# Ledger of designs, part 12: VH-VL binders against COMM domain-containing protein 3 (commd3)

Target 1, 195 residues: COMM domain-containing protein 3 (commd3), of Dictyostelium discoideum (Social amoeba) (q54qk4)
Amino acid sequence: MNLSEDVLKGIETLSDEKLINDSVFKHIIDTCFLVILKKKTESDLFDNKAVSSVDTIALKQTFSAFIVFILESMKINYDQSSISDLLEEHKLSSSRIDFISNYFKEYRVAIRKHLSVTNFHFPHIIDVNWRLDLFMKSNAVEKLNTPVYLINLTTEQEENVKGKVQFAATLDQLQDLVFKLRDAQKQIERSSIKS

## First folded at step 23 (VH-VL)

Design BB4 (from M04 with light chain K94S)
Fold by OpenDDE, fold request of step 24:
Structure BB4 (fold): chain C 195 residues (1-195), chain A 118 residues (1-118), chain B 107 residues (1-107)
Amino acid sequence: as target 1 above (195 residues)
Amino acid sequence: QMQLVQSGAEVKKPGASVKLSCKASGYTFTTYYMHWVRQAPGQRLEWMGEINPSRGRTNYNEKFKSRVTITVDKSASTAYMELSSLRSEDTAVYYCARWSFDYAFDIWGQGTLVTVSS
Amino acid sequence: NFMLTQPPSVSVSPGKTARITCRGDNIGDKNVHWYQQRPGQAPVLVMYYNSDRPSGIPERFSGSNSGNTATLTISGVEAGDEADYYCQVWDKSSDYVFGTGTKVTVL
């Protein structure tokens, strides 16, 4: 199985018992599986006080990495032995491997079913265009008599397979979105530097 | 050296307006958002508003939106904040501060005391 | 409106560790920044993005953020650390929000 270096690093982080204690470890694993099954959200990762001992960025990276690992493993129907071998290769203890293995045993059928009906492969945004929307009513309008713009994001999932994501926004709303995106971009940049 | 230098202290009567200035130096003025933050005596810092100097786009704290106007003179690398209908409660030290997406509010002016008294 | 709550004061002896908390709903999902303000002076950034130190800030200063609480920790407290400390976040509903402030007194 081909996993990115970032994913593998995330898995390795789970082997660090000093950084990720047993309580946090179990919580991460549990949350990952339940998030995939749409029973929990990422925000639930922070619902346990035990995670306070872990750097937020590290926690998020580890969480995301393990999500990818689960999804990729189930996509190819990775057997339990192979999963264990991979985890062992990345220095997880026998105890933690057993814990993860049990979760796979419990949820692999459900996850695979979920994979059959959901797409976890998100497209890339490759372009953006906009126009003034004079005809469409938008629920996103917060101010009266404020111009609303239609924003089109061109997406690409596969070669020559283009999609589109559309949303409406005022200039203020768009500014807020840009701010949030820039903030996220900076977080990602920092996480990349630290890893 | 990057710095923000603010105008001097002001004394105003209730109902009057005050316009403060903040001159930036040592960096590209139009590249960073400029903010105004005030602090009443013994109180916490309170955000008032921001401006994108390149475009003049502003966002205000709703609390001040009806009374505050933030502007810039790009040629002078100077930001301004005008507060109208002054009240005694507006007595505070007013700061301009640069926002960096890398470093948050990394540069602050020295502050300007505005006293509103009858 | 998003709110940040800090203890009004923290007293600490020289050489000991001061911990300043900043509480907010799901603050762990946000980037928290910290400012030091000495009497009669402008605020100074001492911590940004939860745990990063600006140049010139001693290693004695550290930050963490998780759940509903961010914490600024000052180890080996010195007399010069006596100041007010403010946490700060950006929130979509409230824009830039500062904490209530904590006065750190060095005994």
Scores: ipSAE 0.014, ipTM 0.544, lowest interface PAE 8.0, mean pLDDT 88
Fold by ESMFold2, last read:
Structure BB4 (fold): chain C 195 residues (1-195), chain A 118 residues (1-118), chain B 107 residues (1-107)
Amino acid sequence: as target 1 above (195 residues)
Amino acid sequence: QMQLVQSGAEVKKPGASVKLSCKASGYTFTTYYMHWVRQAPGQRLEWMGEINPSRGRTNYNEKFKSRVTITVDKSASTAYMELSSLRSEDTAVYYCARWSFDYAFDIWGQGTLVTVSS
Amino acid sequence: NFMLTQPPSVSVSPGKTARITCRGDNIGDKNVHWYQQRPGQAPVLVMYYNSDRPSGIPERFSGSNSGNTATLTISGVEAGDEADYYCQVWDKSSDYVFGTGTKVTVL
């Protein structure tokens, strides 16, 4: 699983039984699963007297981290042993691991169906157009004749649903963008190899 | 081809113990909980317990908790179930089965008959 | 303890429809799975999460779950469908619970 350090820290906060007592813990887990299913909202996290003793920033960070954990575990098809091992590695008690596992038994398939039925996905880039311009600046405080690429991406979210993304970039900015996109592709390939 | 292959039939006397094996193949043994389920003649299926084969943590049905022990040998991709202090009511077919969050009990062993008689 | 009750038997003529019920308190709030067991064989999953059909199970198998009753429906029943059928849930208090079983006889 490829989780950021902030996400892992948020998950490990769920192990601190003095900061996150059982009532708060159960509320956080329940809210995370139900928010993904659109049966609750983030405001429901805060509308509970039991959570008033927990710092709002810490509560929100833990909540967000656990939502990421749920979604990532489903993306890579982690099952019960893999999830249990990761939670134990981050110091959750057996009773808390079992509570989380029970929510996966109850809601895992409902979440997959909900995400699949909504047809949510990022738009695909299907075309690119560009032109090179020289931007003339008329005042003395700015540079003149700076070459800028005007990029137009045509996107498609689903058949016949088109969109456009337009931006301007210098050559250096465009090269940096290409470098970052290639690096992101390599990270995706590494995740696929490890799964 | 995913499968679970169990050890052969056993005949035991009351008070003895039995240890059954269940060898997994065709999938990653340590990513799914393994379960033991029994079926007395003409009766329904009855869940006995489960194990996380990666770290060895178990949960047992309270009915069997004092007499059942589930273990694994990770290098052999094999789960074991030992039932002690056998009684005639323990005569049953014992199954191992894999639980998946996505597909429930989707893989079952062929079953092992244990007969307890004096 | 959570309990699942099924009729002991259902008789159906070839080509007709068998309906196998599974009753439990508020079972409609649970995920119901169904297994077919032929004599001397291990159970085989034939329906999961109320209405999803595993690969290799014919379309004539379908499932529903609402209120206090889940139902496995086998349309166009064939001789090969003769078996015992068990419903199953996971429950917070009782863990993995199987129904009492229904013998389907094709006459």
Scores: ipSAE 0.765, ipTM 0.906, lowest interface PAE 1.0, mean pLDDT 87
Fold by OpenDDE, last read:
Structure BB4 (fold): chain C 195 residues (1-195), chain A 118 residues (1-118), chain B 107 residues (1-107)
Amino acid sequence: as target 1 above (195 residues)
Amino acid sequence: QMQLVQSGAEVKKPGASVKLSCKASGYTFTTYYMHWVRQAPGQRLEWMGEINPSRGRTNYNEKFKSRVTITVDKSASTAYMELSSLRSEDTAVYYCARWSFDYAFDIWGQGTLVTVSS
Amino acid sequence: NFMLTQPPSVSVSPGKTARITCRGDNIGDKNVHWYQQRPGQAPVLVMYYNSDRPSGIPERFSGSNSGNTATLTISGVEAGDEADYYCQVWDKSSDYVFGTGTKVTVL
């Protein structure tokens, strides 16, 4: 199985017992499987107090990486031995390997069924365009009669499968969004260097 | 054809050890976990333990953990189960079984009768 | 410890339907597998992941699982269906667990 370096790094992060304690580890694994099955959302990852001990960006990266690992593994119907071997090669403890293997054992069929009807690839933003609308009346805008930016995000999940996300934002809202995105970028860069 | 062939019947005294073999053929031996399951006369099936033949990693039923050892010879595509400190209650038919990630225990050996008697 | 309970025996006339139950706490949240064991033979997988049939198993075999009960249903029972049937699950506390077994007798 050809996994990206980022995914493999995420798996390796799960082997670090100092960074990811057992409680956090179990929570990550549980949440990943249940998110794939649409039983939980990514926000649920942060509902456990135990995760407060882990850097938020590192946690999200690890979560995302492991989601990809699960999906790719199930896409090719990866066998238990191969999954176990891969995890062992990336220095996960026997206990953690067993834990993950058990989750695959329980949720494999359900995940594969979902994969057969839906594609859980993370969509990518491939285009962004915007325009200014001075007269837009939107229930989402708290301030009436303020200039509103209409933002169109073009997303791609698969080749030739494009999605569109449209939203309106005031200048303040847009500035807040940009600030948060820049902050995220910086944190990601920082975490990537430390890992 | 995929099959598991086990060693022959054993008669042992209490306190002795027995080592059974299970030879796999018709599939990639190292790809599937091998399990041992026993069945006492008139009783239900009882799981004993498993091994990943690729790396030799094992998990055991706590009931047998102190007495059972599961190993493999990859070159011979053979799994082994050794049970020590045998008791009369260990009299049973012992099965090796492949666990398929897709099909649970889909291939079984023919079984090996182990009789423990004084 | 997780336990699976089956009726000790089920009697059925040829051509009729046999239903074998497997009870366990919240078993509906688990994956149940079924094995057929004829006298003097090794177990044979007849149902996996609640309702999937292995190749070679007739369509008259079906499985369901909900609540606290999994059921193996054999329609149009034949003499060759006479056997012991075992349900099986994996449990985090008990690992691989087999049911108590049900002897199906064809009258």
Scores: ipSAE 0.320, ipTM 0.716, lowest interface PAE 2.1, mean pLDDT 90
Fold by ESMFold2, last read:
Formats: C-alpha cells, sequence, structure tokens
Structure BB4 (fold): chain C 195 residues (1-195), chain A 118 residues (1-118), chain B 107 residues (1-107)
C-alpha cells in the first residue's frame, strides 16, 4: 500500500493513547466506517461528548487519514494480516488493531457493495470551494505546522439533485492531483487532434 | 488453485501431545489469518484459535488456551497446531481454514482425524 | 455466550424448496455465512454476508437474514444437495460461532 506521509502520521496519532483515549479511539473508528456507508455524517464525529477535549485539528486529520486507509486497503485487497502488520508498524496496540480488524469483519463487504452501486450514477462537479487549515505535529524537541486544504465539491447527478463531497489534502497531495488532472487534459486534447 | 493440505491421521494416548500441519498453496500465505477449527464425531464445528502468519500473533478460544499452540513457518507456507494433555474428548477431525474479510472461511483443509484412546 | 440454533434435519422432495433456518438473538444485526458439508468432507462455503453467493455455487442457493432468523434457501433441490449445513457468525464476545447444523435429506 502507498499512503502519503501525512496519512501515515494521522494513523500514528491513533496510537497515542494519551491524546486519543480508548473511548475517543472507538468513536473515530466507528464514525469512519459508518460515514463511508452514509449511515453517519461528519457532524457525528464532532457532536459527541467523548471528543470534546481532543484538539479539533488532530481529530479531523486522524479521521480523514483513517478513511483514506480504509478505502486504499480495499482497493488493493489488503486482508487481516497486511492491515494488522501496517498498524503494528505504526505503533498501534494489539487491542486497537483487533478493534479495527473487527470493523473490517463487520463492514468490509457492505462498503464494497456501497461503492459498486455508487458507480451507476456519476455526479458532475459544478462548484469547488476550499480553505486552508493548519495541522500540528508536536514533539518534545520539535513543533511543526503542516498546511492542509479542506476541499468542498458541489455535485449534481440530475437537474436539481445536488450533493457535496468534502475531503482534506496536504499541499503535496493537491499538487499531485493538479498534475494528474493536467495530464488527463493533455491526453484528451491529443485525442481530439487526431479527428 | 488455492488449497490447504493437512498432515495425516494420528492415534494418541491420553496425556500425549499432537502437532498437526497445514500447508498453503496458490495464494499469499502472509496476507490472511489462519485458523484451526475442530469437529468431534457428530458434533458442530468449534473454533480453536487463529494466527497472523506474517508476525506470529495468536488469539485462542479460552476453552483451549491453556493447551493449544499455533505457529507458522513462513518459508514453508505452513501453519501448525499443537494440542497438549490430550483427553478422549479431543477425538475429532481438526481443520485449518483461511479467513478472508471478503469471503469468510473460504478455504478449508481436508481435515486431520486425531483419535485419543488407551 | 452467543448461540446459533438450527433444526436438526429438513426433508425435501427433489425439485422442491429447502429452507434451513439459523436462530440467534438479534442475528439480523450480524453477517451470516453458510457452509455445506458432505459426509466425510470438509465444509464448503455456499453463502456469505447473509445473501452473497460464492462463484461456483448455483443461483438456486439464496440467503436472507432479519430479526432473530437467518435462512438459507435451496430451490429446485437436487440429490447432490444432500449434506449437513452450518450457519456461522463472528461475534464480538464469542468470536467465531457455528450453528448446531442441519442435515438436509432429499427423498
Amino acid sequence: as target 1 above (195 residues)
Amino acid sequence: QMQLVQSGAEVKKPGASVKLSCKASGYTFTTYYMHWVRQAPGQRLEWMGEINPSRGRTNYNEKFKSRVTITVDKSASTAYMELSSLRSEDTAVYYCARWSFDYAFDIWGQGTLVTVSS
Amino acid sequence: NFMLTQPPSVSVSPGKTARITCRGDNIGDKNVHWYQQRPGQAPVLVMYYNSDRPSGIPERFSGSNSGNTATLTISGVEAGDEADYYCQVWDKSSDYVFGTGTKVTVL
């Protein structure tokens, strides 16, 4: 699996039991899986007493990172050993690894089905909004701020049927996305010239 | 062709130990947890435990935890289960099985009969 | 701990429908898997996640799960369907739990 450095740092935050206690940890994992299934919303992450004492930037960064982790693991067909090994490498305890594994046992197939059905009707992007947030990494010796962009896509599947897609990206991830979109545009232009 | 091939039948006396093997082929051995499940004559299937074959971490059914040890040899793509202090009620067919998040217990070994008698 | 109970046997005439039930407290909230075991053979997965059919299993096999009952349904039953059938769940408290088993007899 090839996860960005920022996604991996967000996953490592789940190992910090002083910052993310077990109640908060379980809430984050539950919300990540159920938001993908559209059984919960992102507001459910923040409208919970368990997370009230946790830094909001760290919470959102960890939430976004773990959603990416779930989706990437399904794309490359990682199973229990591969997932457990990656999480252990990033310092999660055995009990937290087992908790995550149990959610995959429960929801892996439901998520695959949900993603398959969504492919039948592709919404069109009609508007883009974004804002810059700062995410902090702190150490005993070093303190870092990393810029993260929160991207809102307004979509339309059919006339007057609108939706929203929100995701977080670092500057490096945005640059990669822009590069890939520019490359796709050039390929389309080359195809049109042949006609 | 994904398959699990188990060692042959065993006859043991009470108090002895048995170690069974389960060789995997046709898939990446270290991606999936391996499990051991037993079936006494005429009885339902009973889960005994699991192992992460990549790093060797195990979880056991509490009923067997004091007597069962599951191990792996990654270079041979082979899992092992050792059951100690055998009793007559341990007479059963023992299966290895792969758990997949996508397909549940989708691959089973052929089973190994262990008979415990005086 | 979590229990799965099945009828000990079901008899069905060729061409008719066999319904094999699996009962557990709020089993409708769980993912139910089904295994076929022919005499002297290892179990074979025939249904997973309540209603999904593995490749190679005929379309006449189907599954449902709601309330306290999961059901494996075999329509157009053939002699080759004669076997023991086990339901199975993963449960947070009991881990991997198998049902008591149902022998399907084709008369």
Scores: ipSAE 0.753, ipTM 0.900, lowest interface PAE 1.0, mean pLDDT 86

